# Ledger of designs, part 2: VH-VL binders against Uncharacterized protein aq_532

Target 1, 203 residues: Uncharacterized protein aq_532, of Aquifex aeolicus (o66814)
Amino acid sequence: SDYLLRAESLFSQLKDANAKEETPYLYGKVKGYYEAIKLYAVEYKEDRIKTLFTLMSKNTKKAVRGAYTEREPLTELITFEPRVYFEEYCDGIMDECFYEKHYEKEKFIELVDYFSLKRRVEFLRNHEGKYCAPFDFGMAEALFNAVSLELMQEKPDEKVLIALREKLEPILVMAEEKLRYAMKKELPCYRNRLSEHIGYWKP

## First folded at step 1 (VH-VL)

Design G8 (framework fv_greziprubart)
Fold by ESMFold2-Fast, scan of step 1:
Structure G8 (fold): chain C 203 residues (1-203), chain A 122 residues (1-122), chain B 112 residues (1-112)
Amino acid sequence: as target 1 above (203 residues)
Amino acid sequence: EMQLVESGGGLVQPGGSLRLSCAASGFTFSDHYMQWVRQAPGKGPEWVGLTRNKANSYTTQYAASVKGRFTISRDDSKNSVYLQMNSLKTEDTAVYYCAREYSEGWDYFDYWGQGVLVTVSS
Amino acid sequence: DIVMTQSPLSLPVTPGEPASISCRSSQSLLHSNGYNYIDWYLQKPGQSPQLLIYLGSNRASGVPDRFSGSGSGTDFTLKISRVEAEDVGVYFCMQALQTPLTFGQGTKLEIK
C-alpha cells in the first residue's frame, strides 16, 4: 500500500536522473525489487515489502547520485545456505532438528530449482554479466535475492516463490543470451576479462 | 576513539581449524561492511573476504583461495566480526587484519586493526 | 583478476626532495560514474596499513597535503611533494573496481 505508492514514486526520481541509460545495472536492480514488492503487496505481507523497499530505495539513491561505487563482481548477491540456516535454529548440530529442518526446506528448494538458479546467477556475476547485460543481470540479481530471502523465512510463501521464479526465468535467459553473444563476439565488456584467462603469468 | 582489535591467532597444524575475532568500538559497527585482509611474511596484502551490513542482509564474499574453507560472520550486538578458518594450509600463514569499509559501496578501508598472526606448520 | 604492478620497488629519497610511485593496472579502473577505483595505502614498519588516497585522487582524513594521487584508466601516480622522515614505509596501491580486490607488490620508501 504505502510502500507500493512510495516504490512507484522512486521511478520518477530514476527518470529525472536518466538512470535507465546512465546506470542500467542499478536501474535493473530497482525494477527487480519493485516487481517482488508487487507480489507481496497482493499477499499483504508488509514485513517482506519493508525489507525489499529498503533494498530498492538504497539502489535508487545510488543511481540518482550517479556515483555508483559498487565493485565487481556484484557484492549484493544474497544466497540461501541450508547449513547456515539450520545452525541458527538447531544449535549448530547435525541432529534430529537439523534433518527435520532440511526436510521442511527441501520442498521449497526443489519447487524453485534453487541451486540451478544460484549457479546461473553466479555465472553471470563471475563473467561480466554486470557489464555485458547490466539491466537484465541487475533485475535477475534482485529477483534472485528475493527468492533467497523468502527461503530464509521460517514459513516460505509457496505462491510468491512460484511467482518470483516465473518472473526470474525469462530475465535470466535474456542476460545469458546477451553474455553469450558478448563472449562470442569478444565485445569490450567481456574482451579484457577474457584475455586475462589465456594463461598464467608467474612472477 | 575508533578501535578494531583482532584475537584468536596462533600456531595450528595443516588441516586444522582456527577462529579469529575482531572487536570494534568507537563507531556504529552495524552501518559498515567489514573486511578481512592477510599479509604473508615478506609479501604484500591479500584480500580474504568481506561481510556486508544489516541493510545488505549480512551477505559475504570470498577470495577464490579461501572459498569453501573460510567463513565470515558477524554479531552486531557484540560489535564483532569473525573469520572461521577450516582445512588450513601452510600457505595460509599470515598476519590477518580486520578492516572497516568506509561506507557501503565506497570500497576503501579507512581503519585497520593491528593484525593477528596465524602460523600453519607441522 | 586485475593485476596491479608498482614501480619502483625500492625508492631511496633525500629528505626534502619529491618522490613519485607508479601503479599500473591490467585493465581500466575507470568506472562509467567517472571515478577511478584505486586506493593508496602506507604501511610503516611494524604497523598496519593506513589509507592515504581513495578513489584515485581524494586525500584521506589527516593525510598531509604534500601527498597527491593522479592518473586515469590504467596508469596512476602517487606523489609526495617534499619527503619527510615520517614517510618511511611500504606504499601499496589497491584496485577496488572488482573482486577479488588486488594490491600491488609494494614500493619501499627509504631515507638515503
Scores: ipSAE 0.000, ipTM 0.422, lowest interface PAE 18.6, mean pLDDT 82

Design G9 (framework fv_greziprubart)
Fold by ESMFold2-Fast, scan of step 1:
Structure G9 (fold): chain C 203 residues (1-203), chain A 125 residues (1-125), chain B 112 residues (1-112)
Amino acid sequence: as target 1 above (203 residues)
Amino acid sequence: EMQLVESGGGLVQPGGSLRLSCAASGFTFSDHYMQWVRQAPGKGPEWVGLTRNKANSYTTQYAASVKGRFTISRDDSKNSVYLQMNSLKTEDTAVYYCTRDTYYDILTGYYEDYWGQGVLVTVSS
Amino acid sequence: DIVMTQSPLSLPVTPGEPASISCRSSQSLLHSNGYNYIDWYLQKPGQSPQLLIYLGSNRASGVPDRFSGSGSGTDFTLKISRVEAEDVGVYFCMQALQTPLTFGQGTKLEIK
């Protein structure tokens, strides 16, 4: 697709900015969105590709600029909230519509073990994952966001959800292992929580 | 449109307490360090303290003149930052600003900093 | 604490002429990443301070190109190539290298 070629071109900008070294979290986010785009490209789902490309492009711009300014902010975490989704879809009414939509989504939530993934990603985000496992955490967060976005669709793609889950799991495990190691060894990335002498760098 | 709206100022007697609030909108509040800066009448700005973002465990730093008396906190779910001022002294009389740390705005291609309009705190008998 | 010293404290300027404000830090503001962690602010009468220059030489959003920042290490300069009436106010430098963040004492720019 046009978007796949455009997505590939974003890596040239990242290479020029040395983003892999300078902004590893954002580089991971871009890589994760790219992997999700490739899964949808096989299925010819251009609408999903366009949404993910927009997020990929946003994180690429932040990575390029962050490389020059030494600023790497956390970016979007997208979560599927069943109650919020059903309230929106059913005009906020918790009646027959709500229960029908809940039943339709429940099988997909269970298929990917969504709430387990959500807790793990949130733990990394809240406990120095950006600093202790930046690339892996960024990539996992982007893939998790793709899962969340697909669950928000009226008819989620079961095949793509399984593929996203399978790609996400080893990356989450790696991020979690790196964080555990950093915690046990009190590495600088984690010691920021305990340090009284945290530098203030205003890029 | 970005906004920082401060509230909670007023007149207080020496030794009293006051809590300032700052409500933020128009940007991703949780990504930013937030600061309090004050300016006494006819003087330049004086940094009061800051709270870092969630990625830095909401750590706080304070100017020596307020350490032990002032506390900065934030609630990312409400897009708000707070300054609890205890054991107020006449020297604490100032306009208090909450400020967002500098941020690179992707849409405009420029760094943006933002200061609220400030709230007056008068410590007097 | 890093001490920031500005000069002059009062700067009367004829419209259209250049103006220069100096700021000196008690220790280097140059980070290993190559940036000088110094910002410049303008406070117009009755308003909150607004950012002019960040990281030594970068203009903030909406700031005209007649403003420029320069210097490295401990000596910094804010220059206005052609002063206009709207530039009246008090200028402050601020170091952002380490806490506590510290401001210079201010330079009041006024039209002659």
Scores: ipSAE 0.000, ipTM 0.409, lowest interface PAE 14.0, mean pLDDT 82

Design I1 (framework fv_ifabotuzumab)
Fold by ESMFold2-Fast, scan of step 1:
Structure I1 (fold): chain C 203 residues (1-203), chain A 121 residues (1-121), chain B 107 residues (1-107)
Amino acid sequence: as target 1 above (203 residues)
Amino acid sequence: QVQLVQSGAEVKKPGASVKVSCKASGYTFTGYYMNWVRQAPGQGLEWMGDINPNSGGTNYDEKFQGRVTMTRDTSISTAYMELSRLRSDDTAVYYCARDSYYDEWGYFDYWGQGTTVTVSS
Amino acid sequence: DIQMTQSPSFLSASVGDRVTITCRASQGISSYLAWYQQKPEKAPKRLIYAASTLQSGVPSRFSGSGSGTEFTLTISSLQPEDFATYYCQQLNSYPLTFGQGTKLEIK
């Protein structure tokens, strides 16, 4: 795919810009989107690749320019909200309506354990995971965003959702362990609030 | 004293599976990641994956994905690495190594003695 | 994957020589690099971590430097026990990767 080749070019641009040293959170996010793009390329899903490429490109531009600092707000978290449909039965003469609440895509939500993943990513966001495990958190957030985007599709791809979850799980575990360890040991995860450089355990 | 003691040498036929153990002592087993590294005769070091003994979470090199399984038993402070569908080019010395991420920033500070696995028909 | 390339692959030297081994990463790894020494039929031993921090108990003739993509291990005055194979490793991202090794042989 054209987008896959362009994604490879963007990732090469990050390496040339020494982005991992200077903007590790954004670098992780770009890498996460790149991994998701490669997964969809195997399935020939060009529409999904285009969407993820747009997100990858946005984050790559920020990382290459060194726009991310310790004060920069986190990039957007994409969350899937289940649609609520009301089945309406109305008696034309009486004009009485009976409503039945319908939640769509429940099976896919259960398949990936979506709300558990969401809670875990939010935990990392709320407790400064971007400073304690910037690469891992960035990558996990991008993969979680890919899961959310796939759940938003009219017909989510079960195979891709499973593969995304399998890629996301170990990365989430790594980020969570690093953050919990730092919190328990009362270790700072960043050198100072004005620095562009973020270290894992000894910032 | 920190020690990592691995199981003994194994000889397997192609297509079989092998499970290597690494028993840890002298530290809190659940506090450190355990890594697996192999070395074919006359070749360099190759990282296979790691396991968090606290959570059981694993990370594998894609070259071994689908054939390797890493587990642990916290009650006996032992990590395991199982490699399935063995080929002759899986003949190697397999090492476990501790990931010291406190002061030493997650670098492999202690290594097991190695387990020789020979795959021949 | 991050490729780690060591140079030279083989090095012949005499006791008392200053020896330098270089390790290059295919992309930036900050200072997340370790150096290991391996003697025949033994497990590797960590010499240096975080690119430049000497492991406790390792002789001061060993030193490491570098950041980003270029790293160096230096032995200031080679001793007989230093003839071994040396490996660099990046620990910046998965999968963790090692250099191909540098075999240091007596001249």
Scores: ipSAE 0.000, ipTM 0.422, lowest interface PAE 17.1, mean pLDDT 81

Design I10 (framework fv_ifabotuzumab)
Fold by ESMFold2-Fast, scan of step 1:
Structure I10 (fold): chain C 203 residues (1-203), chain A 121 residues (1-121), chain B 107 residues (1-107)
Amino acid sequence: as target 1 above (203 residues)
Amino acid sequence: QVQLVQSGAEVKKPGASVKVSCKASGYTFTDYYMNWVRQAPGQGLEWMGDINPDSGGTNYDEKFQGRVTMTRDTSISTAYMELSRLRSDDTAVYYCARLYDYDEAYYFDYWGQGTTVTVSS
Amino acid sequence: DIQMTQSPSFLSASVGDRVTITCRASQDISSYLAWYQQKPEKAPKRLIYAASTLQSGVPSRFSGSGSGTEFTLTISSLQPEDFATYYCQQYDSYPYTFGQGTKLEIK
């Protein structure tokens, strides 16, 4: 079995179900995971593909069933929480020690500017991004989740992290601009959402 | 990796038709809209239209409606742009360009090398 | 159709200069704007998308700003390889439209 072909089939099912119109947030999430899967397919990393396929499949199932039948969590954000270490330097004469802060996987955190990405995605999550930029936020959340999952690996893949960062950035900006516009104009998506009715379309 | 390779230069007479090809490789051809942009000598960039290679659906700029036809062949990952009833002011370099994220219009991330079409008597 | 107007159409500058190019949209396009660099007889290269996001591999001396109808591309310290024509493009709605271009020449 080929996970990439199976992933393509799931995406095709979303098109047939008109998920883009009916459940744009979920459609965005599935598309985001699909884009991440394609990057790993080039690198022949089946374990990563399997993990992302599972997430893609779960969200596809929800989308195909339709927004009216499912209650969804407010967010499915996956974050990497690096351990913090302090390197000690002591002055033997003064008996004073100085500490330098370091992070677990610091090289990779810096490579993708992870803390910046995390703050931006969390801002979208906390300010109705799911409703005001549903497709873009969904896709950004999925791609960010892929970045987080890769950072959690024992040996993160630099090439894939860079490619994920490159795909994620324009989508994040689109979501941020749509949200900013909705906030400035006080659009219905920002004003009139009920927290318990996430993912439902509104004409 | 991702490459868009276009057909070679064409010289046509007024009233003729030209068909330019754009062969894609390094990605799933049906996942991204293919756009066509032209540039007349010494002039700026002009968007002509796009095609959804999955469905075959097209969008054309009104200026080219009725003269342009965009098609694709998914079996060989190739997009085509045919322009009919050529005029001297159709002399230009024609580019194919991939649109990132074809559900939302984002930006052109990869471009073909360009095909020079010269229309002269 | 959304009209994109660039200023200036022609710019002469020296290596090391700070260069600014402006792009105006005839209606609100939020941040759905990209900037491209084109060298003679070459296809355009994307520099910036979503008004301010720098493409991977593009030097940090390039920056973009603006939203709505007024946008700016800045090169903080001009290098010899930066002499080219620059285009803005809106992708808010069909048809996609480009500015007329700004040709940047060495003095």
Scores: ipSAE 0.000, ipTM 0.421, lowest interface PAE 16.5, mean pLDDT 83

Design I11 (framework fv_ifabotuzumab)
Fold by ESMFold2-Fast, scan of step 1:
Structure I11 (fold): chain C 203 residues (1-203), chain A 121 residues (1-121), chain B 107 residues (1-107)
Amino acid sequence: as target 1 above (203 residues)
Amino acid sequence: QVQLVQSGAEVKKPGASVKVSCKASGYTFTDYYMNWVRQAPGQGLEWMGDINPDSGGTNYDEKFQGRVTMTRDTSISTAYMELSRLRSDDTAVYYCARDKYYGSGSHFDYWGQGTTVTVSS
Amino acid sequence: DIQMTQSPSFLSASVGDRVTITCRASQDISSYLAWYQQKPEKAPKRLIYAASTLQSGVPSRFSGSGSGTEFTLTISSLQPEDFATYYCQQYDSYPYTFGQGTKLEIK
C-alpha cells in the first residue's frame, strides 16, 4: 500500500474545504503528521506510516466536516510516560544518601530533550495556543505526538527521532512567539475566549 | 495522596440554584482540568463540562449551556459547579473528576465522592 | 456528538464465567476509550484507559481491546466482587460521552 500518495490526496480534500482558512488548527495537525510520514517513508517504516496516516486521515475528516467549534477547543496530545527507577547510594564518610533518578528509554528521552518538548507543547495547549497560533500549534502537536509514539516503540528509531526534533523546534518557536505576542498585546484570541468562559460582561 | 472532596448533599426547590464544591489535594491543582459528571437516580453517567483551573477557561456540554457555570479558587485548590433554574430532572449525584486532557493515563483517574442534589417542592 | 452504545444493557452470569461487554462509537475515536466499574452508591472507578491499558491495581482478569469504533471489555473468570455496572467513555473529542451502561448481575 502507498500511504505517501494516499496522504498527499488528503490535502486535495482540505483544499476543497478551505481548511487552511476555516480550520487552521486541524490543517496544521494534518500537515504535521504528513511531515512525520515523509520521514518514515525514507526509512521504509510502513508500520509507523500506517499509524500516522490513520491520525492524519482522522483529522482531515474532522476539518472537512467543520468540527472546529467551541465544543472542541482542545484535541489529542499523546505523551510518553516512562517508567522511573531510583538508585540509592550513601556516602559513608558524611552518612549522607543520594538518590539517582533514571527513566526507561533514557537515552532517547535525552536525545530529543523530551521533557522540555512536553512542557512547551503543554504550555501552548493550556494558554490558548489553538486560537492564537492555530496552524503552528496544530503542526507542533502532531510532530510531538509522532515523537511520543516513537518513544513508545520497543526499539525507537534514533535517526527519525532526531529528524522529528529538528522539524519540531522551529515550529514550536513560531507558535511560542505568536502566543507571547498575543498575551503581551492582549489580543482577542487570548482575551475573548477566556472572558467568555469566566463570565465577564456581555456588551 | 490525591484526594477530591466534595461538599455535602443539597435539597432545593424548582427554580433555585445550587453550587457544588470540589476541593483538591495531593497534587498541583493548576496542572489538571476539573470535570463535572452527573448521574440521575438509576440512570447513566452524563458529562457536563470542564474547567482549566490555571486559566479559568471552561467547556460545557450544549445541554447545560446557559444554566451551568464552572469556576475555581486557586488559593484554596477548589473547583465549583453552579447549576441555575433547577428542575426536578436535575435531581442527581454530581461528581468531580480530574483530567490532564493531553495524556490518557491521567484521564478521569481520580473522582470525588459525589454530591447528591435533590430538586423537589 | 459521538454516541456510545453498549451491548448488552443487562447481563446475568455466574462466578467463574467469561464475560464480554461491547462498546460501539458512532465515529472513529482511535483508542481514546476508557472503561469504568461502578458499584451501588459509589463513584465510578476507572479500569482501563487508551482502550487496552489496565489501570494500576486492577486485577489481570480484566482486559480491553479494540480501536476505531468497536471495543470490548472482557472479564476472564468472574469473581463475586465484579458484579457491578460497567461504562465505556470516549475522550477523543468534546463533549465527552458515556455508553448507557451494562449491569452485570448474578444468574
Scores: ipSAE 0.000, ipTM 0.451, lowest interface PAE 15.1, mean pLDDT 84

Design I12 (from I7 with heavy chain S99G E100L W102Y Y103W Y104G Y105E G106Y M107F V109Y; framework fv_ifabotuzumab)
Fold by ESMFold2-Fast, scan of step 1:
Structure I12 (fold): chain C 203 residues (1-203), chain A 120 residues (1-120), chain B 107 residues (1-107)
Amino acid sequence: as target 1 above (203 residues)
Amino acid sequence: QVQLVQSGAEVKKPGASVKVSCKASGYTFTDYYMNWVRQAPGQGLEWMGDINPDSGGTNYDEKFQGRVTMTRDTSISTAYMELSRLRSDDTAVYYCARGLDYWGEYFDYWGQGTTVTVSS
Amino acid sequence: DIQMTQSPSFLSASVGDRVTITCRASQDISSYLAWYQQKPEKAPKRLIYAASTLQSGVPSRFSGSGSGTEFTLTISSLQPEDFATYYCQQYDSYPYTFGQGTKLEIK
């Protein structure tokens, strides 16, 4: 796919910016989206590839500009919210249509253990995962976002969801272990969280 | 089984300091943060701060910053909360509560409470 | 600081009633919300964490729902031992904050 070559070219920009060292969270995000793009390229799902490439490009530009060094709101977590999805699908009618669509999606939600993944990623996001396990958390967040986006599709791709889940699990475990270690040992990334949240904003 | 046992009731004069203890048993003391929460008579719950028993690192609510000191002794699995320069509005029941573990669970076990009375 | 507001502050109900208590956060706390029950002269007991996960040993008549800023605790069929004060608590960010409490008393 042309998008695969274009995605590869983004890593040249990241290398020139030393993003792996300077912006490891954003580098992780870009790497995660790239891994998801490769899975969809095999399935010839061009629309999914375009969406993920847009997110990959956005994060590459942020990394090149050094945005990670500034404290920014963490708003890129994408979650599949059944109520919101079914309201949109059912044109606001939540009764009979809701149950039919929920039942259809339930298999895929159970297949990836979605709400467990959501809880784990949200915990990392809300408890300094960006600073204590930046690369692993970034990659996990991107792969989780890909899972959420696929669940939002009218017909989710079971094969891709399984592959995303298999790729996400060890990364998520690594991020969680790094965070737990940082918490237990009061590493600077975790110890200084209150100062970073308050002191950084007040020169 | 998990238990948190606190020291007995204290009566103090304004300006004094009080030190409350919380002895943990039934789990690995250094694997969970220890939180301190107080409740004035007829009022709601107020979080004061927490301590990481492994590192000794602490987080305090800004209202108590400068007056509260949280410490621990890992050899006897005991956490301490010392509040100085006591005022009459510090009269409350003080609780210790087991906080965040590495799995993200908060406040699952509480001590029985220590009543501190400050007369004014 | 994140402000937690409970509604109602007080309610009267009869055994067998379905009771609903609401908790609102001043900003998005995802699902980092716990519900506690406190009986007179006793320490609080956790009923629910992660907004909807029932604590082991807590009766199934208790349930929690919500995410973001709006949360609900429901007791499907009130029992005599359920008359107590209920508190919500956010644990998304420091300082951890509690709602003002909801006192549930017998009608």
Scores: ipSAE 0.000, ipTM 0.445, lowest interface PAE 14.5, mean pLDDT 82

